VHH binders against TBC1 domain family member whacked (wkd). Designs and how they scored, part 15

Target 1, 363 residues: TBC1 domain family member whacked (wkd), of Drosophila melanogaster (Fruit fly) (q9vgl8)
Amino acid sequence: MATAPRSLDTISLCSTVSSCPDRNGFYGGFQRTDKPKEPLSKAQIIAREKKWLYMIDNWSIYMSKNYKKIRDRCRKGIPKSVRPKAWFYLSGAYLLKKKNPNVYNELLEKPGNPTTIEEIKKDKHRQFPFHEMFLDEQKVGQIELFNVLKAYSIYNPKVGFCQAQAPIAAFLLMHLPAEDAFWVFVSVCDVYLQDYFIPGLEVIQNDAGILEGLLKKTCPPVYRHLQKHKVEPLLYMTDWFLCAMTRTLPWETLLRVWDCFLAEGIRVIFKVALVIIGASLSRHKVRKTCTGLCETLAVLRSPEEHIVEEEFIINNMMRLNLRVEDFQIEHTRQKARRAKQKAQQEAESSGSGNGHRRNMPTL

## First folded at step 3 (VHH)

Design x11 (framework vhh_7nfr_2)
Fold by ESMFold2-Fast, scan of step 3:
Structure x11 (fold): chain B 363 residues (1-363), chain A 121 residues (1-121)
Amino acid sequence: as target 1 above (363 residues)
Amino acid sequence: QVQLQESGGGLVQPGGSLRLSCAASGFTFSDYAMSWVRQAPGEGREWVSSISGSGDYTYYADSVKGRFTIARDNVKNTLYLLMDSLKSDDTAVYYCAKDLFESYLGEFDYWGQGTQVTVSS
């Protein structure tokens, strides 16, 4: 490929920095883009905006009686002007905020756990270092990021703080005022990525097995290559899942994926992962060059630019030969495997499976 | 050594039918989605239809939906395109393409040489 590879599982701190931000506020890094304006006409954008605003004004009716229309509109991409409000409603954060007046401000007044606070301080300044909100310590975004992460660590002390939470909170703050971002963040951590951030990595280990089983079904040659070179899923998929792609995808692709993620849950992250893995390693010439673990991981960590473009990712997610039932089968299989391992080790059997816990029953 | 060889093209009158075939060799045929892509003179390439490796899922461009049927024989390693109610706008070179993936991904690593379809009286 003539296109230089970029790291998709971490933000490149050595990227060339421009004196002018792009249309999304990036001065540099892999998420900066100089792509032309959106291909949709102004009339199409306005029409989609009106449909979204009407849907939001009638949200409970659409949620209960016509969720398919919400899902279909998310798949088409939410217009930039209504995206923050749409995400606030899709996540259920509007109900969380309504039920908990002043709670965010009350949490900010508490001192928190000193060890947790120091960890937050270390990690907050590393998020989106080339974005206008987070370029330096004087930016309001840095203060807001600290506040959201501090508030959550007090709100859910069993989780406290996990490094992977910081890019999610920062990403949400680019779209929402701090209090609204906090309640979306609560929903993402406690519902969409339920139990991911609890010490022990039980949920992500189960999900690694699910991903492997789905890959065997969708791209058998790639599955065989990964098995041959002992490339375990946790070596490449952990950051993708724990950060909900926020450190992985180009900006416009990330927005489109999150539009779908908030509507359809964790299955979207699985589908994106399968497209990246399959597209990156399905060419025989590429697999032949990947003589071992390190070469294979290098390819997965820096997929070709066209593979992570928004239309490629979205169209191929929808074209995957995967139904809800395929996820349920793999979840059941992995749960049984984990239960068998726990029984053999004379350990207490405990379930930590994916599926319906991450997918809201009404979705 | 991957090879894709199309056949079955020719001159046909509007409203007529043609059956295109693509003989595949050098890879495990059933592991990959297969597609038909056409190119009219002076135009860009247009995707026509795709079929999953298993044959369980088929996809069609709106312009051909209801008129064309894609099929595969995984025992004979052959891809088919059954074309009914042909229109002058269907005139193009038709290429057989191997997808990177068992599911239709729309990314192709191997192409056939093409077979000419001309719809004219």
Scores: ipSAE 0.012, ipTM 0.533, lowest interface PAE 8.4, mean pLDDT 84

Design x12 (framework vhh_8emy_2)
Fold by ESMFold2-Fast, scan of step 3:
Structure x12 (fold): chain B 363 residues (1-363), chain A 121 residues (1-121)
Amino acid sequence: as target 1 above (363 residues)
Amino acid sequence: QVQLQESGGGLVQPGSSLRLSCAASGFTFSDYYMHWVRQAPGKGPEWVSSISGSGDYTNYATSVKGRFSISRDNPSKTLYLQMNSLRPEDSAVYYCAKDLYESWLPEFDYRGQGTQVTVSS
């Protein structure tokens, strides 16, 4: 007896998560660990560096025929010494720069949109997550940050500037020379976070629905708690997604997550979000203290230190039993729901005496 | 000293429109995200909409998307919420809020006095 074939297909393709807590009290299979990872030996680091340099020297072959090895090595963490070059290659920025050898400097010579430039200047005076690091660089980072954001606003005028872009650009500038950071930034904004920063923010609103659907599959008790207290995903996930975790995670965890993000894309941000949400609210005792919206948001906006430790995040992200098809099903479902809502609103506008299109400011 | 003063609420029939205003003072208005939050009788607060300092970034709760429009006038330090196609479930006290920690997320414990919206047939 099946009531909805599409619902059955979704169920058969979803994660097989337990509705009961694990031995440490976590629902959805999230494992708690309070012990930091031991550092790698010098010999192990050198061995990993040599493997990465070899892969980079043979990059097109690995990308086309052995992408799984790139992915697996990213999940283990990229050695600090080769990370900038690896990120430059992973993002495809090396090809963008090669195809556009003088474009960054040409963009910097252009005046840009005056309104957008003033917005970027105003954002420079905010307290950024990486502000102290730019001060340590005798303010050169502030100039480079302005330049990257200005250049991008001219390069992609459809987007212009969004405040969430500043932490991403700042983070990349801590790893890469300005021109290289710019091309990685272009790839992140135009490919990885495609359409996220367009005025109106339709994509992040759709992705909020996808996150809720995935959470319902991975941790049903937490999903029910959020629904009961009307905890809209945009209230906690917006910073996580728009800034690609750059305002959320401790430095070492952020580096490990970005190693994975540049290899596997936005699905990594979804998985990290699910781990943070699930681990933060999986314990019944914690949910009892979260009597409403404000208490729940306080927990999600300030997760316990052990939850954002690098090994906890990476191991639990990898343990999530989510197939590519699970993301595709949720995306299709949310797109259909949004299209239906838009059609209903357009029908109401056509029948309304109010009229959205009655622009008569000086009648 | 941050001050927020909401206005524009009232009693309307389903399908009607209302425009809410929030007059802000005591801080550099254009530097902060601004938010609308509502609270229905016997329920906790619910986030409605957010707008960036520049006005270019806007977000809406799923329940109001396509019906409500948030905007701001930085020179006059005023936040607006245009509410169209109002439904009985939109009945609530509406509050204007800013980010306490200069984040992109609202601080719900810091709100203005509120303005009552009642949608009744």
Scores: ipSAE 0.000, ipTM 0.416, lowest interface PAE 11.9, mean pLDDT 80

Design x13 (framework vhh_7nfr_2)
Fold by ESMFold2-Fast, scan of step 3:
Structure x13 (fold): chain B 363 residues (1-363), chain A 121 residues (1-121)
Amino acid sequence: as target 1 above (363 residues)
Amino acid sequence: QVQLQESGGGLVQPGGSLRLSCAASGFTFSDYWMSWVRQAPGEGREWVSSISSSGGYTYYADSVKGRFTIARDNVKNTLYLLMDSLKSDDTAVYYCAKDLYSGSYPDFDYWGQGTQVTVSS
C-alpha cells in the first residue's frame, strides 16, 4: 500500500474517508478535525492581521531592531490569512526568491539524477494521502510536490533526496504557491535543518545526544526511565526532528509550532520534543506501566490527546527554562562524548589485529 | 501473515565477526524501515540499528557504531547485520523488527523469534 498509517487507530481511520473535507482540506487521517474551533473575534483577527502586514512592510527594521516582537507574535499564533506570507518572510525565502529569479523554473527544466528522481517518484504518493491536494496521482498537489523535491535535489546535490523531506515539502505546498514553497523549503533544509538530510544522518545522531542531556536537566525521572530500559532517542525523536513534526502533531498544533519554528529555529523542535516526552512519562503511574522498550515507545508514539493540543504544547514549551547557552553546553558535551567513544573504538581496533584474519572467512 | 526469521547467530571469540540475516515475508518489505534490537541475559531490549526503506539511511546505537553495519536487499526481502570486533557485551538474542509505519520513524510493529549471539573466550 501507498500510505502507512501512524497507529492501529489511524489504520482504521485510513480505511474510510469522508465525502466532504474538513475546514483544513482533510477527507480523513489523524490530522482531520471535525470539532469546531472557537476563533478569536473578527475584530481581534483583523487587528492581528494589520499588525502582521505592517510588520512585513517594515520587515528589515523588525528583524534588525525588534526581533522580540516578531517572536512574541509568532508565539501567539499567526492569523490564517497572513500565515503563508509571514512564513515566506520569516524563513528568508523572500530574499532567496529575489536573489534567484527564474532559478526554480530552470531547475525544473533539468533532467536531474535518474536514481534520485526514481526515489522521489516512489515516495511522493505517501504524503498527506487524505488531503484534497494529494488524494490521487492526478491532483496538482502531487505534481507540485514532485517538482519541489526534484528542483531541490538538483539545487543541493550534496543532499539529493531524503524521504523525510517529502512531508515538509507537501506541508509547505498546502500553504504556498509552488515556487514560494520551494524557497521556504530550501531555507528549511539548508538553514533550519542544516545538514540533517546529508547521507549518514550524523547531525540527527548528535542532536539525539543533545536531547538526552536536556531531558536529564528538565525531567530527571524520565531520563532515568529511558536509560534503564535502553530507549535510544533515535527510536522516538528521529521522525519528530527530520520531518519537523509534520507527521507527529495535530494540524492546529503543527501550525502553531511552525509559527514558532520559523522564528526561533530548531530549538523549538527540541522544546516540543521535551514537552511530549515529559508530559507523557513524568507521572510514576505511567512509567510503572512502561516495563520496557516497546511499552515506552508505544506511549511516546501515541501521546494523550491533551498533550498534543496547541495551547498545551505552546504554553509548556514557553515554560521550559532553557536558554541558548543550555543548548550550547549540551552540544559541547555531546561532541566530547562522541570523540571519546570514537577514540576508544580506534584504540581497541588498533590493539587487536584488523587485518584479513577472522575466525572463519565463510559460514 | 507477517513473518520475520533471523539466522546467523552463534558462538564467537572476542574480536570475531558474525553476519546476521532476517528473511521477511507477509508484507511489502521495500516500504518499511527495518531494525535490529537485542536483549542480553537479565536485561531489557536495546535498539542496535535501523535502516530506511530504500537503504539510503542507516542509524546505529553508540555502543555498536563503527563495528556493526546494517544492510538490506529489497529484491530478496532480507535484512542483514554485519558485526565486526565483537565484545562480550554484545552477547544477546538479536531480533529483527519491522516498523509499524513506512517512513523515517524507526519503531516496531512486529518482532522475529530472535537469534542468539554469544561472545566468549
Scores: ipSAE 0.000, ipTM 0.327, lowest interface PAE 14.1, mean pLDDT 81

Design x14 (framework vhh_4orz_3)
Fold by ESMFold2-Fast, scan of step 3:
Structure x14 (fold): chain B 363 residues (1-363), chain A 120 residues (1-120)
Amino acid sequence: as target 1 above (363 residues)
Amino acid sequence: EVQLVESGGGLVQAGGSLRLFCAASGFTFSDYAMAWLRQAPGKRREWVALIYSGGYTDYADSVKDRFTISRDNAKNTVSLQMNSLKPEDTAIYFCAADLYESELPEYDYWGQGTQVTVSS
């Protein structure tokens, strides 16, 4: 009855599962690509592959002296054949794996927290249900997904398991062998999305405020519309940020965004979010149809196909007039605002009302 | 926003001269090697001239002794002086930039091109 947030339209959820997978392993769903983009020339693809392999062979030099070249090549899109190795290096997972020989296998031998294990088992079958790796519980991908999430829950017990982690782990397993996927996943959860999955929602609440402040700067009419209809960012951006767009974007766009995300970090997710929000609601015609909270959320949760197309997202992300300083200013502002709100909540919870007394003895 | 904008193209008689300019913005120009490539109708793009970040130059055999590439790091501009033009030089001329002076045929940034037509 209800459309899942994964779908970009209702038709995708109702589509017939094909007997043959697409080139990316999808039998159906909104991420299946039936209309392939016109490819770059074979010569251009080969040239980009050679440049990436040379760069990876000289990775430490590029990271220290030519990081701009890494960033620029990620923005152009990493060739499909070298993407897994590039992501392994971009994330720093190659160093994590080298530093921790056999640790992944050691974690798999441990029993783990029984409650966490049951939560993982319940959630794993929901990830990419139309992909060849995850179609049914007997598939190797389902076993690998369980293993990566189990291993991480033991590796970082402060987090354990958060449902938003499952689509990230599944996505990485579509590109990397399980152990390599695990170390990229560790980097994503512990570095790129630092503290996002810790109970309390503190980091994502702060980042919701940052997103609002950046939107006020980049698209004031859209910001005013959201304020008028009391559309809180956590209602639409939570899944985008916690899952790093894995449940949101069509496949080719998701790959291009992750190429950039692994090079430039969380600022890429903010920029993609700003493009989706701004492009969806900047048109007066669209805002007129959004008479309240529900209509506005429907637009943001199911953006038009052309807005989430790869060239549109990447080009408009790069065209955003946002500097590192803009993020720093908003971070400082939101940190101060959150501290003030926390102080106010603590004052209220302490019962600062006159005549309040506790009944000391209970029988 | 990274941009390479070519200018100076046009129609010229055989034996004449043209000077092409490429204005660069959005990157540290002085760190980049700058190149001119051309594409004639129905042909593949071919390399014409290159100027390295250090100012050294290289030329395709077909344009040696006729074309001169130069750069102005203060103005973020690369120029191509084309003398003794031949009908065979008729093509769309592209400005390109590459930070890593790679032997590979792909460059990091490209302009949209400017038309040069040499009439007999």
Scores: ipSAE 0.000, ipTM 0.132, lowest interface PAE 21.8, mean pLDDT 82

Design x15 (framework vhh_7pa5_2)
Fold by ESMFold2-Fast, scan of step 3:
Structure x15 (fold): chain B 363 residues (1-363), chain A 122 residues (1-122)
Amino acid sequence: as target 1 above (363 residues)
Amino acid sequence: QVQLVESGGGMVQPGGSLRLSCAASGFTFSDYYMSWVRRAPGKGPEWVSTISSGGDYTSYADSVKGRFTISRDNAKNTLYLQMNSLKPEDTALYYCAKTPWFDESLRYFDYWGQGTQVTVSS
């Protein structure tokens, strides 16, 4: 080979943050500045790495008989050295790739839907513009991003392309080679965020209602504040859920949340959202300064630095008194509420139509 | 300056054995995961095996598991690959690679050696 494969850590010797990429490949840092965390001891890191590698070697047994161990280890944080492989296994992408040999390359050779391809081309340049992968003179990251999104739009034509998918694909490409990133991306879009990206965004509207109901249970004063000022969940949670926090959280927190997300699914995104909302608006003094919709949204869209720190988010997410049953109850309630709203709209439309028809002037 | 120099390749018949060596210099060898990667004629690179910095954990591609053994000597800055029960499909240039991460995907390799040729034919 003329050149060696690129590594995320090849830039660690740079001393100037603004002119050199950081350890994770970002010029000027990620979308939010991470608070430095004291690293684990070398012995502790090695011990966790060994446990993860053993688990991966025995993956089917752990998945079927000891999933609690996988979950618990994800909550502690996956060691950086094994994270890409762990995510590949956690997502089930390793089975998808094994079952579909050469399918990714076959999809890339197809022309795709011209309208969808044009939409991808317009959006791909907006993802993490200060990451070395996307700043590269030869645009390798941009090419890989286009390829993953194109391949997925052909793989799942019912979805095609949704702009929220681009940050997720770009994030995965920072951790995995293109084909592996593609299969993790397929799992995230088709399983974890099932039906989120279908035109009309019906699932996210239902999930907004679930989030609101869970907030009423976990922090009633904050729930009442949002109701009083007509702060609808879709105004603040849409980007959090559709992008799986990739545009919201600082880098180290995002990695920890995704470790949990790939093990436990969408419930993790709900719990992180509840922590952000609750911590941001729980103090009466803060709510008092939020006199309306705009002030409240400003707080939720730019939470204080300590609220999005990895230890704060993970510890408070785990401390939430929410059982699986609480999510099931709220899902059932929101489904019934939306069905009733639809029935009322249909009844009103029928009533209006009958009135118009019945009282129409004769010509 | 990082240097990785592979040796020990050659020609063997199916069922034969070879031992590959990689001499490392220019970095703290004991701090890095080390990997063997191969490239068959007309194909891209394929990950073969990885060994942890301390030599206490190893991983293998399914195609070589049970036949190949990776090892290292940190005092000599040397990586080894013992290849047993060789098959024609094992014919490739074998590269030693320095890796800060455990990763079979090859994306996080930050250095690549010059390679040593292994040919398995009757």
Scores: ipSAE 0.000, ipTM 0.180, lowest interface PAE 18.3, mean pLDDT 80

Design x16 (framework vhh_7pa5_2)
Fold by ESMFold2-Fast, scan of step 3:
Parts: C-alpha cells; sequence; structure tokens
Structure x16 (fold): chain B 363 residues (1-363), chain A 121 residues (1-121)
C-alpha cells in the first residue's frame, strides 16, 4: 500500500515514502497516541509525591549517597504535579540558575547574531506539529520559545542555533517557566547532548556506530537485516537523538523517557532506540515485507503504536541486558575506528599538499 | 511541488574528478539543509555531505573528508558536490536529498532520481 503523496513517488528513491514524517510531521508521533495507563490510586499518587518532595528537599544527599533511589523513582514515573520541579533538579538547572543570577535577562537584552536570529524566527513558524501547543491564543509561548533559543544562541555561540533544539525548548516550556526552562535547556544541550549540535557531526556519527554495536549484541537478527540492506543509522536515528525523542514518542511515553533521561543520561536514548529498532524488526513476518532500505526505513520512521506505548518502552528498556560497561566498550571501539579512519584520510591528504596544512576538523 | 534533479554523473578514472549538480524547485531552497546521499551496488544509502541553507555550515562523512566539497548557489536553486581524488569505492548512485529541517539533516522528506558515478580502475 502506497500511503505516500503521489508527488513523492515521482522524485523519491522508493515507490513507498520511506523519508516522510507522519501526518503531523513526526516519526512515531509527539502527541498522546497510546491508551492511558491505568491510573494509580490517589493514595499511591500522594505517597509518590511526598517521596519526591522529600528527596528534592534533601537533593545533595540523594545525589551523592542514594542516586539509586532517584533512578528507581524516575523509572517508576515522576508524578505529574512534581515533574517540573524534579526535572529542574535532575538536570542541575537549579544550580545553573543559582550560579548565574540575571544572566537569562542579560542574554535577552543582547541583540545576538543577526543571521542566527533570522534562522530562529524562520524555524518557529509552525514547521513542527508541537507548534499546536503554541497557538495564536498562546502567543506568550511563541515569544518564550524565541527567547529561550535566542538566549542559548548567545550563551553558547559555538553552537548558535540548530533546528533540532526547537522541539526540546518547546517541550521544556510546556512544563517550566521560561527562565527555568532555559537553564534545563542549557543543561540538556551542553551536558546530556554534549557536542551533538556542534558543526562536524563527530558525536552523532560516533553514536551511530555505538548504536549498531549495541544492536548486534541485543538483537542479532535485526542487526543482520540492517547490514544486509545497508541501512545507515543516521537515516533513522538522527532525529531520535538530536531531539531527545521529542519528535518521536507519544506524550505519556515521552514524559516517562525524559524522567529516565534526566537521571541516567544519553544511555536512555540509546536504550529507547534499541527497543524501537528491535521491536519493529524482530518479527520474521515484518522483515519479510522489508525487502530493502526503503521498506526498512518506513518501518523504523513510523513504528507501530504498541511499540511506542509507555509501559512497552519502559519495560523493554529495563529488560535490555546492557550495563554501563557495554556502552563504554562500544564507545572505545568506535573512537578507535574513527581515529584510524582520520589517520588514513590525513595521510592521503598530506601527499597532495604544497607544504600547506590540509587538516581541518574531520566531520 | 518539490522537485530535485541531479546531473553531472559519469565514468571517471581513479584519481579523477566529477562535479555533481542538483536543480531544486518547489520550496524555499535557501531555507533548507541539503545533503548528498549515495547508494553503491550491494549497499544501502550512505550519507556523504550536508550544507546549511546559508552555506555557512558544511559536514562530510569520514570516507570523503578532504576529497569532496559541497556547495550551493541559492540564486540558482542549485546544490553541488565537487568530487576529487575519486576511488573505486566512490562508485554509487548519488542522490540529492532535502532535509525536513532547516537547521539539520539526517531526516529527509524528498530525494532526487539519482545520478550514477562509476570509478573504473
Amino acid sequence: as target 1 above (363 residues)
Amino acid sequence: QVQLVESGGGMVQPGGSLRLSCAASGFTFSSYYMSWVRRAPGKGPEWVSTISGSGDYTSYADSVKGRFTISRDNAKNTLYLQMNSLKPEDTALYYCAKSDYTEWFGTYDYWGQGTQVTVSS
């Protein structure tokens, strides 16, 4: 079944639309598409809220001596009423704000780079389906989104602005006042997704290799399928990683994943990616319909609704037999592989020089 | 209606050069990241290079870094790939791809028909 617009069939690599987002502009969706989880009793919700508030009041002690309790509580899901405050603390944004009094306001008063400001203005025009949360009636949200992205581009001029940041900033603004959202955003971009948005693509290319290595360990049949059809990870995982799933997962799943992501870091994004890939392609019947790259990408870019449901993602992420050591091993392997490729390229490049330096950043 | 039309492919000897072009229409070309993606016989698509809408940012796959140069002419709505020091391993069908992002690539909403590059030895 060709569900693609006919115009895409004329110019696409494939007769099926392997490179198109869903109807709302998302691969896998951003809005709530899964059935609501059976609600916890009021008593259970109150008990979890009290535990989180106590933990936040004693944050330094829990971070230093009882991190496992923070992690375990994040994995259970943070109560909706305390989630914004919990994310503010988990990200370290509370310390960033405390150490930088008035900095957000100072950044907003600066003119910024004219080219970067123009890029931000262009990209906030309802290009993302999440802009539905920033309707004309909610003009303050549009202003806040611009302000956070502008402030960050001045705060970190090496990055400036990257469109993948807009879904992240908008998502945070749905939970936090603008200044608090800004400091969580700074932490996400500078710590959790460190160097992802810097020109050269070195980190995301390295992480694509890590993802492949982890997939070989966790789901060998799927890994072999992707190898056979030469399905390059950057064609499907880039949006998942650069946007921290904010363009990919339904709302409830996204909240649960971010609860874990802020506690455990980028490893959570890898685990979610592995679950999506493995669950989407693990069944022989599905792989039979994926006769090549186009069909495989279509499946990965639009995973079945049940795969992106909150309990499915969280439970399968927890069942992955992956330790911190497994990520370290793959990181070391990919770093060595890329260093070898760089050395080979530099050796080849130097042979053509007229005594001039030819070495630039390799990515 | 978005259209991407590649040209400039052909046969070349190892160490030779080719310049690929992609004529774009149906969208605000200067606002979008554009990429070159290639598919070799027996391989899936491999990302080759990306350029920002303004041309200020460029990025390359490790396999082509130092040999290929991506560029664009926004006045002509045309994307280019200058390929130098070509190797047999560069033999592939080369595609012009439009990112669905203005700030990034990796996710593409439109691809061209492709242009064949064959490096014989």
Scores: ipSAE 0.000, ipTM 0.228, lowest interface PAE 14.9, mean pLDDT 79

Design x2 (framework vhh_7nfr_2)
Fold by ESMFold2-Fast, scan of step 3:
Structure x2 (fold): chain B 363 residues (1-363), chain A 120 residues (1-120)
Amino acid sequence: as target 1 above (363 residues)
Amino acid sequence: QVQLQESGGGLVQPGGSLRLSCAASGFTFSDYYMSWVRQAPGEGREWVSSISGSGGYTYYADSVKGRFTIARDNVKNTLYLLMDSLKSDDTAVYYCAKDYEFWSGSLDYWGQGTQVTVSS
């Protein structure tokens, strides 16, 4: 079955709601897991927990002199009991909270922008609608979600509210008390996904070009298929990037990806995207059935279960033959492309007269 | 009950302009992204443009950037595509599509389409 629902209507039609929650608090939806968990031995869990707690106790030393060990431990998966504290430290939220005592509560006391507040309240597509924290408008999770989003809209009025922020805030609230979740959320929006939520979405448009360039390098036949059928990256990658995979991946996979994302940044989201695209479309037999845009999007929006399984994603992300320099090269290339497009537009404008062009829509 | 009705297509000369409209009913229009997709004779479907529920975010395919403008009127539940500097390559049937939140959407509830022909 498809793991990624297309709409709330599709979720209600394709997902079975159970009377009891799963081990992660889900009554239904694609993030509910009914498969038995294969845990590490108790001894292995304790050993990993001790290593993480020691690392956190010596955080500044590891961050400055041994970041490779932080990265490697994130890639192995952070133990469930330590994950909230680890994410709080990885994101730098511990410093943000320490430097800003009472700021979260002060922001909550402010009225905010009335239009933005109405947009936050009007969300008919409640985040994680099948999770125990968000099933009901009276649940603490929904109240806390409103508070975090309101506080952020006042904290960063340049962004205000973008609907893609809601699943990120809700996801963090499943792991952290509201004030801690707020400071992790601030870091994610302002640092990890810097400028993503500014009106116009210019950064994601640039990143679409970077993704295409990386795909051309890693999976040329898939790249050619997407170009042949004019499958624009924005149609499948925008939700993946703006929501940091929170609406895309099964729960256990999402946790593993976020462990890596908080350590290595946006490059993790690119690598996960490349694995999903490559694994979904690498087989000629599959590409033959994708005769156009709609068939290709259906495959990319509903990847097979094994492709979004945690070890498959993590192992294949690490197997990608991509270095930091490859991302830098694509970033430089896209910057040059945007500059060339702007120069062409300006040359056309100056060629038509004194550079004043009326760009009003025609009737 | 979800319905999308496209109109405004026709025959136009190269360099001309057209305004396409899509009348939406059966859902809360302002809550959804809306998209234009086209299909040229003998070719597959090509995405053209999309607009967020509020109208604050717009996206365009590289082939139409600077020539087409997507707009919406949430009071009238109508989506528009304003097409300037039309080329023969723009000849296609244009479809209106409903999308659910930031491209998580279905491209479902496509209308009947409206034919655009660019020829001398």
Scores: ipSAE 0.000, ipTM 0.360, lowest interface PAE 12.7, mean pLDDT 82

Design x3 (framework vhh_7pa5_2)
Fold by ESMFold2-Fast, scan of step 3:
Structure x3 (fold): chain B 363 residues (1-363), chain A 120 residues (1-120)
Amino acid sequence: as target 1 above (363 residues)
Amino acid sequence: QVQLVESGGGMVQPGGSLRLSCAASGFTFSDYAMSWVRRAPGKGPEWVSTISWSGDYTSYADSVKGRFTISRDNAKNTLYLQMNSLKPEDTALYYCAKEPYWLGDSFDYWGQGTQVTVSS
């Protein structure tokens, strides 16, 4: 099941771990190095491709009995040649497509909600304007993007369309034929980012509190800085989460993060966010120049190039000592906090003081 | 100015024990993970062990698991490596290293090293 990856703590660090040092035996090297990552040998690439094709051919067995192997291979990066097929399987889209023959084409024939269709038309041209698929409205990518978003708005009318969905759909269309991209998109919206796009954005508000609590555990000096300057998470994390990093990360890093995201779910987006926040504000000199809210947000919205490099993000994400229990604890705390806030808001709305009685004139 | 000063090295027989210490200054010791790294004669540097800022998380190289124990005293700004059941293969110069707050960040600092020699 597509939901199975989200229930597992597949990135847990324990006291006894196998080392992931560089070629000289160090995590990140003996001293800082700015040398680019050496590409894998042709033999290594072929070996990884063969392993992935075998896993896909035996997918149900790996999903049910050896999920750890899927997770570990995603963390190493999926070979470019097999990535689209791997994403199609990881997301569960292959089952969704099989279960729903011709449904995508049927959805495209429906007129849809006129207001929603107009919103999609206005936003589609803003996605990846420098990519060959989306250079202008006559390119096939623009047509396919409209079709995927239209079909989804009809498929799930409770959500309809949210502007954050467009970069996700466009990103998937860069990897998959339109119908396959549609079913991966359905899984991403309905499973991985469950309820994120429902009007009111209630889930992302809850997740902002979870992120804040996780920051306190993983990045105490940075957490203290954000609290000191009253930097609320929604001011910097909303685009990261709603778009699943598609508007945030460089291409190579984004591919590696999505390899992990499709295997391990939303916890990957939290971990990437923690690395970006922590690494951006880890240096005392940087924190010293961030004298308030605006200066801190400027840093978080424009992280240094090295922080968003693929190896930096992946290695630091894997190094985070976060277990499923840590997310559960923060989720429980956030629910309690929001319940208290709602009770307080309701008490204030009820007018517990000496307020004048409501008197409407008699007709 | 970051300073790391290692001590406790020496000559020991196979099966013996040594305790290495690293005195840290010039930074908030309790905010950073710390590592031990060694360089054997004729070999490149090898990571040995890492301890989190709080001391609650530790990790070890496969070659030393079960024999070495990393620990820290945040009140004294000191990192330790307890080395038991020493082997000739453990002969190396041992360095205390300040981990960057994030792995791969440009702010790594290393000490001068302390020599450990395991011979009969």
Scores: ipSAE 0.000, ipTM 0.233, lowest interface PAE 12.8, mean pLDDT 80

